# VH-VL binders against UPF0598 protein C8orf82 homolog, part 27

Target 1, 218 residues: UPF0598 protein C8orf82 homolog, of Mus musculus (Mouse) (q8ve95)
Amino acid sequence: MWPPSGAVRNLALVLARSQRARTCSGVERVSYTQGQSPEPRTREYFYYVDHQGQLFLDDSKMKNFITCFKDLQFLVTFFSRLRPNHSGRYEASFPFLSLCGRERNFLRCEDRPVVFTHLLASDSESPRLSYCGGGEALAIPFEPARLLPLAANGRLYHPAPERAGGVGLVRSALAFELSACFEYGPSSPTVPSHVHWQGRRIALTMDLAPLLPAAPPP
Short names: E, the ipSAE of ESMFold2; O, the ipSAE of OpenDDE; V2, 0.75 times the mean of E and O plus 0.25 times the DockQ between their complexes.

## First folded at step 10 (VH-VL; framework fv_ficlatuzumab)

Design r4 (from q8 with heavy chain Y107S; at its last look DockQ between E and O 0.06; V2 from the best seeds 0.00; counts 0 for: pae E 9.4 > 2, off the site)
Fold by ESMFold2, look of step 10:
Structure r4 (fold): chain C 218 residues (1-218), chain A 122 residues (1-122), chain B 107 residues (1-107)
Amino acid sequence: as target 1 above (218 residues)
Amino acid sequence: QVQLVQPGAEVKKPGTSVKLSCKASGYTFTSYWMHWVRQAPGQGLEWIGEINPSGGYTNYNEKFQGRATLTVDKSTSTAYMELSSLRSEDTAVYYCAREPGWGYRYSGMDVWGQGTLLTVSS
Amino acid sequence: DIVMTQSPDSLAMSLGERVTLNCKASQSVDTYVSWYQQKPGQSPKLLIYWASKRESGVPDRFSGSGSATDFTLTISSVQAEDVADYHCQQYSDYPLTFGQGTKLEIK
């Protein structure tokens, strides 16, 4: 399930050196070649994550559940090494970077690089949210007080690892299930004020709002 | 308590191999990267490589590529580093150190073993 | 390889003085720098990560700053227990590399 292997990487490097940089058909005019080598022993790959937390090669023609990456080792490694892209390369088009050995794995997103997909229960601990297909290996404590519903886009957000931007998207199916726990005040009919969780009435903090950009990166 | 336990010392002759162990306890072994770092007497720290215990993915300092092999045994929460074709210049203290792989914790090798002194001499 | 150059190589300070340790990268490492304290005969201990974030349990007299190529570790009021070798480390690009260290002693 991991497309870049030693043999595949060597072939892609040879092909990249024989080709002029080509135009990519993305949402913006950005040019790259998968497996390109801007310097010796360094390979660059380009990825996309959708609003469901599914990871793809950025130039994949088919982006759906069948074609997304599912390998747990790859997903855990990819997202564990994720950070804001300050490499000086492709920062406008690919806001995040995952470093894996000498591989620079650029990431752009439909919304956020972390997308929470499941609520994991535990007998001995508070519930946890898992993200991007990583199960318990990519999971963090659920913080109901810090859920951030945004009326402008109808989406729900939750704290995420700081290296991934500090805030993640709650996948729409999970957000719908959690929304049943929201309480709306009479003075705020479109934005909930509280969440009811495990018998407690908890005021929403709204402290994540400043972390969301006013305009998403291209 | 979070601990990384290493043997205190190993003595080897040049041209042989050594396999150093690092036993982890007190945390979820598969949630942290394991690094290996060495320090020759009176010298600075030198990174050897890293392993992701969840699936065994490794990355090596190219200076050690081909000589160093990192492995894990998840059932015993133990990381191993094997170094082959030993030379006297490999005499050093060898540390294992963990790094958080996910969650709110930022990068950094937050817990280190006590180190194993490897002496390579004829 | 990215070279991390620390200065000074060593220094001796009086108790309570402010200490500044420097670390310079041979190319930009953004904020991906950690600082470690290594007391005599002991393994390294993480003090600072991401250039300026203090590790849990580290006294607040330790602080870090810098970006790109120039980084500092500051001890606002040196204590006797701060006698150690201090290492900076970059994790912006592979291989991960450490500075040669700065030895801090008390007069």
Scores: ipSAE 0.006, ipTM 0.584, lowest interface PAE 9.4, mean pLDDT 83
Fold by OpenDDE, look of step 10:
Structure r4 (fold): chain C 218 residues (1-218), chain A 122 residues (1-122), chain B 107 residues (1-107)
Amino acid sequence: as target 1 above (218 residues)
Amino acid sequence: QVQLVQPGAEVKKPGTSVKLSCKASGYTFTSYWMHWVRQAPGQGLEWIGEINPSGGYTNYNEKFQGRATLTVDKSTSTAYMELSSLRSEDTAVYYCAREPGWGYRYSGMDVWGQGTLLTVSS
Amino acid sequence: DIVMTQSPDSLAMSLGERVTLNCKASQSVDTYVSWYQQKPGQSPKLLIYWASKRESGVPDRFSGSGSATDFTLTISSVQAEDVADYHCQQYSDYPLTFGQGTKLEIK
């Protein structure tokens, strides 16, 4: 009677390294030169995107509407190629990278690299959210159910392209507009539970919540 | 007015070196890449290299690697190209040309010098 | 190196005719293509950048199109002052490379 060799199924716990969405916060000032070529056949530039979705050179003394990049083709090219920075260079300080031809464009952000600025075709059956000044070219379907109001910082988030971190910030002006559609329950006066969109009452899924850094402990 | 000014002509012997100048005016010298391009008689354009005047960073066409040296003098807003070990095949018009940096214009070379004719002859 | 091949090498057109100049890249260069006009005895002048953007001051009869490997410069109605060599350039990768040029003449 040979005892059954209990095949210990080593459940390889695939530790799904929860790719915590790299927050743009706490960036040690690194030294760089705009247009540097640390390696042959390369140009490196360094950018910053603010909470309004405006793109700047990182070292710009003034960051305002006048000094931000406005060229649509540039913005579309830049943000359409945006990905997490895994280049081995400036990853902590510039967590995103846009490769544009000969250029390595390092990007840091105030909150998220994708900032939704406009709701397009709001009266249509298929409204879209435009981001970072890219107009129709940088737009994704609007999903009202997936809006995430974050009580910790008072900001509103929406799903963004996965290549750009999966979560985008809704700029304050647009968030304010959308907030008019929010329904607050008696149990949570600070966090909406539903959104009223196109005559429908829609429950907020809060599915993006795990992707956002937990509010720093008070 | 934005302009790049180059000397008209240089004559050199084979095996020697030449240093060509390109004086920039009318714009912020350090905000644009400076390119060097040559054109042999009756031929197309050939890119030699580029320099960022702000940091002195350079990229070269490998064809000219070791022979071409790009430099700038920020105080005079002048770019230089030195070409060593000159050959008869180096006879060409050499142009400097600026390229807008910083992504405002993913543009080509928007301003060119008038070119310097380099003649390499024994 | 990325090779830019222009076609035709030369063409002669009548005034007012539509001119089409082609440029083909040996590999994809996305839209990182510029077109230059070079008149006899002059330096090149930028016409088109980013494959289709017209440089400031360039007449509207000039237009650029294309992506990846195939690019076109069009002159909708050729004028006498358009007699020149035209050069395409890629700036997608190093080294920067130019086509061999197309010579445009008027009949």
Scores: ipSAE 0.886, ipTM 0.950, lowest interface PAE 0.6, mean pLDDT 93
ESMFold2 (binder alone), look of step 10: mean pLDDT 92; pTM 0.950

Design r5 (from q8 with heavy chain S54K; at its last look DockQ between E and O 0.02; V2 from the best seeds 0.00; counts 0 for: pae E 18.7 > 2, off the site)
Fold by OpenDDE, look of step 10:
Order: sequence, then C-alpha cells, then structure tokens
Structure r5 (fold): chain C 218 residues (1-218), chain A 122 residues (1-122), chain B 107 residues (1-107)
Amino acid sequence: as target 1 above (218 residues)
Amino acid sequence: QVQLVQPGAEVKKPGTSVKLSCKASGYTFTSYWMHWVRQAPGQGLEWIGEINPKGGYTNYNEKFQGRATLTVDKSTSTAYMELSSLRSEDTAVYYCAREPGWGYRYYGMDVWGQGTLLTVSS
Amino acid sequence: DIVMTQSPDSLAMSLGERVTLNCKASQSVDTYVSWYQQKPGQSPKLLIYWASKRESGVPDRFSGSGSATDFTLTISSVQAEDVADYHCQQYSDYPLTFGQGTKLEIK
C-alpha cells in the first residue's frame, strides 16, 4: 500500500507585477535648489525633457531650442545612465534619475523620458531610432511591427531601453513621417493595423499597449 | 572680462585663523561653483572644498573638515575661505577657481584667481 | 580617496617633439578627468575637460584621451611657451584629487 505522496506543487503564482511604465506624473511642484547638497559629497540637479526630446533645467524660464542642452557628450552621458528613481527623494515629482559621477540628476518628462527624434539609416537593412539628441550613441534598432499608435492621445510609441522605462515617445515630426507608411482597415479607420516598411506589409503587434496607462475614461 | 581677484599675501602665526577673499566679476556669480585649491611650495594641487553661491551649499575635503569654512557674499560677488588653527604646513598659495555648472560643461575649473600666498610662521 | 598618479615626474623635450603625459587613477573615474597647465609663477589654466574636450582658446596641439583609469595628455609639437607644470584632476568622486604634476622643460 504505497502512500500517495501528493506532491502539492505549490504553483508559486509569480505575480508578474506588470511593471506599468512609470508615467511622468510630475504634478506636485516640489521645492528644490539647483546644485543643492542635502548631504555631504552630493550635488543634485533637476531636469525636464519635453515631447520633442529636448532636455532642460527644470526651472528654466524659457524652454526652447535655444535653451535646451545640445552637448552630445553630456546628453549621451545623461541618458545612458537614466533609470527609474528609487532614491527615496523626489520620486513622485521626478520619476527618473541619472547618476553622473558625484551628481544626482533628477528627471521629469512631459510624456516619456525617452523621446525618439530621428530614424537613422532608413535605407539600410538595419535602421535605428535615435533618441533625445544623442545621435548614433543613443540609438536602438527600429522595430516597425512594434510601433504603437495610441488613439487616446494621438501619439506614437516605440520600444525603448528597459532601464529607461521600456517605452519611448516618437516625437510628432517623426511620427508624422512614419504615419505615411500606416495602413488603415475599413473596420478601424483611426487605428492602423499594418505598416508598410521596405516593401513589406507588416502587422502591428500592439504589444506595448499594456505598458501604457489606459486613457482616462472620457 | 571674467576675473577672480585675490589678495597677494597674508602672514599669520600658528594657532590663529585667516579669512581669504575672492572677488568675482564679469559673470553671474550665483551660476558657478566656487572652489578653493591650495598649493604648497614645490608641491601639487590640493582641493579644499567647494561652495554653491546660489544656495550656500558646501562640500569639503575631509582633511580640512572643521578647520575650513567657505562662505559667499552675493551682494559683492565675493567668496571667502576661513582656515582656523593654522599650522606651518598650511603655508601655501591658495586659489579660488570657478566651475561651470551643468549646461556649460562637465566640471573643470575654467577661471582661477591669481592666488594668495599664506605664510604661517612663528 | 581616488589617487591620481602622473608619469613621468619630469621630462625635457626638444622643440617640435611629441610629448605624452600620463595620468593613472587608482579606480575607475570614467571620463571625469581634467588637465591643467601651470606656468611658473602663474595660476593653473584649464586645457582639457571630460578627458578629451579641449577648452576654448587652447591650441590644437593639445589633446586628451583615455577612460576608466588611464588618461593621456598629448602635445603634438611642443613649443617654447609650453614650459609648465601639468596637472591631471579627477572629478568623479569626492574629494576632488589632483595628480602630483609633471614638469615639462625644453632642452
């Protein structure tokens, strides 16, 4: 009489905590001073990235092409080190942090911290999306199938580095260019189903949709 | 013209204090970090500390912690370094130097004062 | 503290020769290195920042290179006015530290 060893496989439901892409909900104006040292051996700075991918000091009175950061080495250094802010400081107001040497660079954004600005080598077999003015140094492979047009806000998204939230905004000018390649079906005239790229008809996967906040109900 | 002006020389006795000044002109004083660096005769450069004139935030080399005090007067665009409990080993040229903040360049002290020779002797 | 070690301590070169000055960090400082020129009886002058960026007004004969722990300042063709002490500095971590300096002389 062999006792039935009921190995209760505890299916550890790994609750895949759907890491909802941290939205730039920078609503609460917090008090800070640029270059503050709240503790010894630290410098804190506060930045803002707009929907065009331009980086500013957060407290800049004017935010335009003239006042944005343009130095390539700085931008590359800054965005290559960008991560979600888990520092215990300003996490709600500045959801991203870039550690550059001895400096803490807090970042908030209008939409996403990664903003794709240019399609590089568009005629090649391996086109790349450049972001935040970093040129070739801040670029990832272009995946046309993974483009996500969001009807709720009329914006276009693409996969971004996981360390920077996994989803990036395609700036409006580039989105407009790419939209010329979109195919709309009769059943959904507002949301494309396919993209035509390099002579191929490619279905949009919409795999990024779960990572974006649901549009507030009308 | 951007300039940092320092007194030429100071002579002090051991155990006393000195307050060195650095007058800034030709730029926005509160937009740059101010550093203090010293150089003993025939030696290399030694960083003392930095101050952000905008908020008065400071960072010090631990070697000088408790003896060095950095301050600024925004109204006169003047930075100060006070060094207490002076010793013969504190004999050096003391420089103030500005550092552009983020947006101009990554660190580097782009403008230096001419230095103040501090002599500590009995 | 991060220690910056320069080599050589001193060198004498002929006019027009290529000069190479080295700076080694005790740990990685990424590219957070600056170079200064200090002429006799003068204050230091910034030459290079971010390991390789030339300061405005600095002659093209000066160049910086390196990353992590090993850095180099090069003078492609040394001139008489280049007689000076050269200092490297790291700004990766506190305290900021300088090398001991390299003295450049002309033969």
Scores: ipSAE 0.893, ipTM 0.955, lowest interface PAE 0.5, mean pLDDT 93
Fold by ESMFold2, look of step 10:
Structure r5 (fold): chain C 218 residues (1-218), chain A 122 residues (1-122), chain B 107 residues (1-107)
Amino acid sequence: as target 1 above (218 residues)
Amino acid sequence: QVQLVQPGAEVKKPGTSVKLSCKASGYTFTSYWMHWVRQAPGQGLEWIGEINPKGGYTNYNEKFQGRATLTVDKSTSTAYMELSSLRSEDTAVYYCAREPGWGYRYYGMDVWGQGTLLTVSS
Amino acid sequence: DIVMTQSPDSLAMSLGERVTLNCKASQSVDTYVSWYQQKPGQSPKLLIYWASKRESGVPDRFSGSGSATDFTLTISSVQAEDVADYHCQQYSDYPLTFGQGTKLEIK
C-alpha cells in the first residue's frame, strides 16, 4: 500500500517487531504493539499528530521536525482517508482512523487531527489553507469570518473537513501571521472580534465553538 | 437579508402549552446562539433561555426551568420555544434573537425577530 | 441574579443636546454589557457590545463606556429618530439580565 522504504517507516517496523516496541509501561493510558494483527490480514498502527501538524508514530521517543513523517504521498493518503474511529477498537484513546487497504491506522492528537500550516496564495483565486504538510493536495478555502480564537487555550481554529471533526487548529506560526489582521474588542486584548481581510472588516461568526471542548488540556 | 420571522400572535388558555416558532434566513443557522426573550406589556425585557443550534446545548433562566423547552430544526433553520402550564402572567411579546455562537463570551443579540404576542386568558 | 439598574427612568431632551444614560450592575460584569435601542412598537436593536464597541450601522453619535459596575451610554447630539427606550444588558453570568430601561423623548 505504502511506497517502499522510508527510513522512518523501516525503523518503525523493525521497532514494532522488537521487545522494546512491544513493551508499554504499566501506567500508560492504552496498551498496543505497532503492527499488531488482531485478525488475519489486518495490521494496526498507532499515530500521533502534534499542534504543529506533524505526524509521528505514537510510540516514537522523539517527536520533532526531524523525526516526523514528511513524504507527501504518504501524508496525503493518510489524511485524505482520515475518519472518526468507529471501528470498535481503541476509540477512547485514538478518536480517528485512517483506513489504508487492510491497515487500520489509529490517530490521536495533541489538539485536532487537522492542523493548518500554510496559507496558499493565488493571484487569480481565493486563498486556501493547507494542512498537515499536504500542500495543495490537502487544502481548503480560507474562510476568515469563521476563524475561532479560543480564549481558554489561546489557540486559533478554522473549519476543516467534516470527516476530521469539522474543525482544525491553526498552528501557532500561522496564527501569529493572521493575528496582524485581527481587531480586538475593548478590555479583551487576547480575543479578537473582527478580522480585516482584503479591504473588508468582517465580524467573526464563532460558529465553530460547539465543535470544541471549552478548554482542551495542554 | 438576515431575518428572524415569528408569527404575530397566539391566544391560549391557562394550563395549556404553546410552541412558538422563529424561522431564520440569510445566515448560517448553526453559527449563532438563539435566545428567547419576553416583554410583558409595559414591562422590561426578560431572558428565558438560549440554545446552540449546532450541538443542542441549552441554558435556561431558572424562573422558566421545567416549563420552557428550547429546540431547533436545522433542516428548516427554525428555532422553537415551548412553554407549558401557561398562566395569565405569561402574556407577553416573545422574541427570538441571535448571538454569535462562541460559548466563552456573548457578543450581544444582534438580530431580533419581530416578536409573537402571546395572550393567555380564559 | 445580577441586577442591572438604569437611571434616569425617563428624560426629555432638545434636539442636538448631549444625553447620558447610566446603568449600574449589582456586581462586577467586567465589560460584558450591551446596550439596545427599542423604538416604539419595535423589537430591540443592538447599539453597543463589550460596553463600548459600536455595532455595525450604528451612528457614531452613540458611544458606550464603563467597566466593572458602572456603565454609560452617550448620545452626543440627539436626533428625532433617537426617541426610544434604551436597555442595558449584562452577559457576564447566568441568567442574562436587562436593565429596566430608560425612555428618551424629545421635548
Scores: ipSAE 0.000, ipTM 0.417, lowest interface PAE 18.7, mean pLDDT 82
ESMFold2 (binder alone), look of step 10: mean pLDDT 92; pTM 0.951

Design r6 (from q8 with heavy chain Q65K; at its last look DockQ between E and O 0.54; V2 from the best seeds 0.00; counts 0 for: pae E 4.3 > 2)
Fold by OpenDDE, look of step 10:
Structure r6 (fold): chain C 218 residues (1-218), chain A 122 residues (1-122), chain B 107 residues (1-107)
Amino acid sequence: as target 1 above (218 residues)
Amino acid sequence: QVQLVQPGAEVKKPGTSVKLSCKASGYTFTSYWMHWVRQAPGQGLEWIGEINPSGGYTNYNEKFKGRATLTVDKSTSTAYMELSSLRSEDTAVYYCAREPGWGYRYYGMDVWGQGTLLTVSS
Amino acid sequence: DIVMTQSPDSLAMSLGERVTLNCKASQSVDTYVSWYQQKPGQSPKLLIYWASKRESGVPDRFSGSGSATDFTLTISSVQAEDVADYHCQQYSDYPLTFGQGTKLEIK
């Protein structure tokens, strides 16, 4: 009677490292020069994205609609190549990097690097969210069920490309428009439970919630 | 008016050095990269290097590395290219050209100097 | 180094004809290509940047197209003042490199 060899199932606890969406935390101002070449055959530039999705040079004295970048091809090129900064340089201060030809473009943001600015084809069966002024070229499918209203800061979020952090901010003006479609229950007057979209009542999934930093304790 | 002004011509002997100048006017000198490009008689364009006048950062074509030195004088808005150990094959028209970077707009060299003819002869 | 190869080396066209100049990169340069016009005895002039954007003041008859490795400069109706050498350039990587140039003449 040979005793059954207990196959110790090594439960490889796949520590799902919760890839917390890299937040643009208020990091210490680092020293840099626009157009620096710390290494041969490189140019480094430093950018900032505000909560409206406007792109600026980080050291711009004035950051407004007049001084933001507006060239569509530039914006498309820049944001289509955006990724988390793992370059070993300025990772804390500029958590995102866009490689454009011979240029290293370091990016920090006010909230998220992807900021949704417009709902495209809202009357169609396949509406899209455009971000960072890229028009149709920088757009993803609109998923109303996956909208995340965050009570802690009063902001609205939507899924974004994974390469750009997976979560995007909906700018305030657009968030306001979309909020007209929200349904609030008596049990939670501050956080909607459903969205009414194209004649359908859709439950909010709140699936993005784990990806956002917990509100600082009051 | 935006302009880059270069001397018309230089004549040098082999083994010597030359320092070419490019005076910029009509724009913010420190906001544009300055390139140096040469063209031998009847040949195409050859990139030598670039300098950022704001920080003095440089990138060179390896072909010219160790022989070419790019500098700027911000006070006079003048860029310089020094080329040492001159050879007959260095005979060419040398151009300075500005390039807007990502801080302004991203494209090629939008303003060129008239060029300096360098003749290297015994 | 990225090699830019232009074709043809030279061409002679009649006034009003469509002209097509080609530029091929040895590797992908995305859309980081510029075209320059160089008239005899003059410095190069920027025509096209970002492969397809016309520089300010450039006539509408000039157009650029292409991506990755294959690029084209087109003159829809060639004029007498278009007699020049045309150069393509990549600015995707260092060193910056130019094509060997194409000479355009009028018959």
Scores: ipSAE 0.890, ipTM 0.952, lowest interface PAE 0.6, mean pLDDT 93
Fold by ESMFold2, look of step 10:
Formats: structure tokens, C-alpha cells, sequence
Structure r6 (fold): chain C 218 residues (1-218), chain A 122 residues (1-122), chain B 107 residues (1-107)
């Protein structure tokens, strides 16, 4: 839940508590072998992205900052080709697919496949949000009016490219930084009603809420 | 030290079969695809097929339809290519070459054997 | 099958000159191209993968570029040990295919 109304709220504390709330994968698990080729014209690989925006092989025994993929060219290639999984294979367990030539790279995730990790600002230009370790190569315009703080899970969301799921998660550390800009109104004592950005007071649209499935409480 | 060791030469008559070996050492055999590529004298490289030793999955060049069979023995880290119904145009050097299977994506064939010269002559 | 067409077929260069080798794919192969060096009597050696990423231990004078259908291998300052055949290869679609090769000599 969001903190009581006031000029300064600690959104990141609530978000930190909810970071383990859910996964993007379905109710069931299905078996696979990394590098399988059940058909002559393809290879198949299986990946997982956590709520920090870190990418792993899905079957890695250790999933932490040390073991995640970090190569910029690989991450940019992977996420630039990401789309909803309509391949007819593993759709329930792996909702997303990155198509790289002869390779079908299935992806499931803790929350969303796009996880915004950094705000890329300049002194003179509109800021951008980067995601999944891709820096400027995986970045989109920041839209402060469309930030969606969800009381049900205590997480923050932002628009993302449609091919990559349409809605992305703001990583908890970044959500904490942005929380300093939120304002709560009398009608919304548990969630922010406005964001203050670059000298402007902007009403939050909440237009992403219908696009998200319900999340369990933190 | 990563190595792929192949026998130096084989001589066969047309219409027979050959089974070429490729002994891998110095790396985790099941983490890499194994490819087979041939090169006729004075000519370019021709891909025959590939096998993933972890699950035995294979992909073949259709040009070798029904003639080439790729197998592995995980206990000895050895890959095999059997080529049947040999023809004189099968005379070539046959290489095995590995490719990373996961974790290090989009690699070429990073280690090659020295090749086996197959001569098919009547 | 995707045809990889290399040009020129052969090339004679002076030591220290810049060399540009071309490879064209008959359809888009994205960045899934590798380059191999094959010295006389030896097996191929990987130089470049992913169109432009240098394999470990390959000297900085070798570089690759291109995407989709047009690819180049550049040797910024040719040395005597660079005498070899050079092959491009696509690994975007099956079957995997190689270019016919470019022979580099020092004159």
C-alpha cells in the first residue's frame, strides 16, 4: 500500500516490500532442454528476466547480479527483437519470444519483460528511460503523466514498446528516486494523484491500469 | 587446451560408407554444438550438418539427404559423421568444428579440427 | 539456400596497405555473419562473429562491419602473416553457407 498523503512519501519502501510478489510465468512449468531443435529449421533457448531487469538463462541455478547477462550487444539484440509469443510453442509458460535468425528465444519474467533501470537525463533535452541494461540503445521517452503506481503490489509502471509487452516495470531503486516527485490528493490518500516534473504539476492519467493483470498484495 | 582431434586420411570406394571421428578435449562437450564442414580440393567450404551433444538434436544440409548421420558419444566426448553411398565428388577434407550452444550466443565456429582427407576412388 | 558472394576473388597487396573484402548475402541475414581466415594447408580460424565482433586473440587490425546483406572485412595494415583465404559465412538460416572465398597475397 502507498503511504499517507503529504509532500514527501517513501514510495520505494513500499515497492521494496513488494518486489517478490509475482512472476510473469504461468501456473505450470514445462520441461525443455537449452539448445533443443525439435524441428529441423530452428534452435530453442529459454530465458528469465527478474524484477531488476536482469536477464538469465531460465534454468540457471544462481540468479543474481553476478550471474546475469551483461554484454550490451547481446542485451540490445535480445530485447530489440522481443515480441509476444505466438509461435504455438510454450506460450503458457513463456509469454514472450525474441526471434534471432534461426533461434527462438523464449522469455518469461518475474513481472514484466521490460524493466526500466535508469533515467537518462540531459541538461537541455527530454529525458529517456533505459531498460534491461541496454543504455541509450534500449531507451524510450519518459512520460511522467503516465507513471502508474499500483497500490495492490506497491510497484511503479510506465509505457513500454508494444512489441515488448506495452507496459514496463520501474525498478525499485528508480521508483524510489521518482517517488520524491509524487503528490497525494484528498481523493487518493493511498496512491499519488500528481507528479511534479520540471516545474510542472501533472495529473497522473492511470491509463495503463486496465492493461495490467491483478497483482497479489506485497 | 581446447582441441578437436581427427584422423588424417581415409580411402574408400564408391558406393561404400565411412564413419569419421572427432575427439574433443579441454572443454565441456555438451555446452557446444558440433558442426561438420567439408572442403573439396581447391574449393570452398560446405556445411554438412550440426549436432547438439546435450540432447542429440541434429540439423542437416538437405544436399546430404539420407546419406549423412551425425552422432555423439558423451562418455568419450567424441562426435561422429557417417556418410553413405560415397561418390567421387565426396572426395574432400572433412572438418569438425564447435559452436557455443548457450550463454555465449551468436558465435561462429570457434575451434576447428585439422580435418580428415577422404578420398573416394575406384 | 542463402548465397554468400565474396569479392574480389583474389587480391595482391603491398605490406601496410588497407584491405577491404566484401561479402554479399542473397537475402537479409541480419548481423549473423562470421569471417574465417584459412592459411595454406590449415583449417579455418574464426576472426569475426556477429558481423563485427572480434574473436579473442585476433589482432586489432582486423575489423568487420555490415548488416542485412552487405558485409566487409577490413585489414587496416596488411602483414605478411595475413596471406590466406578469407571466407564469410552466414548463420541466420539453414543451411549454413559460406562465401566462395577471397585469396589474399602480398606482392
Amino acid sequence: as target 1 above (218 residues)
Amino acid sequence: QVQLVQPGAEVKKPGTSVKLSCKASGYTFTSYWMHWVRQAPGQGLEWIGEINPSGGYTNYNEKFKGRATLTVDKSTSTAYMELSSLRSEDTAVYYCAREPGWGYRYYGMDVWGQGTLLTVSS
Amino acid sequence: DIVMTQSPDSLAMSLGERVTLNCKASQSVDTYVSWYQQKPGQSPKLLIYWASKRESGVPDRFSGSGSATDFTLTISSVQAEDVADYHCQQYSDYPLTFGQGTKLEIK
Scores: ipSAE 0.449, ipTM 0.743, lowest interface PAE 3.2, mean pLDDT 85
ESMFold2 (binder alone), look of step 10: mean pLDDT 92; pTM 0.949
ESMFold2, look of step 11: ipSAE 0.375; ipTM 0.732
ESMFold2 (binder alone), look of step 11: mean pLDDT 92; pTM 0.951
OpenDDE, look of step 11: ipSAE 0.882; ipTM 0.948

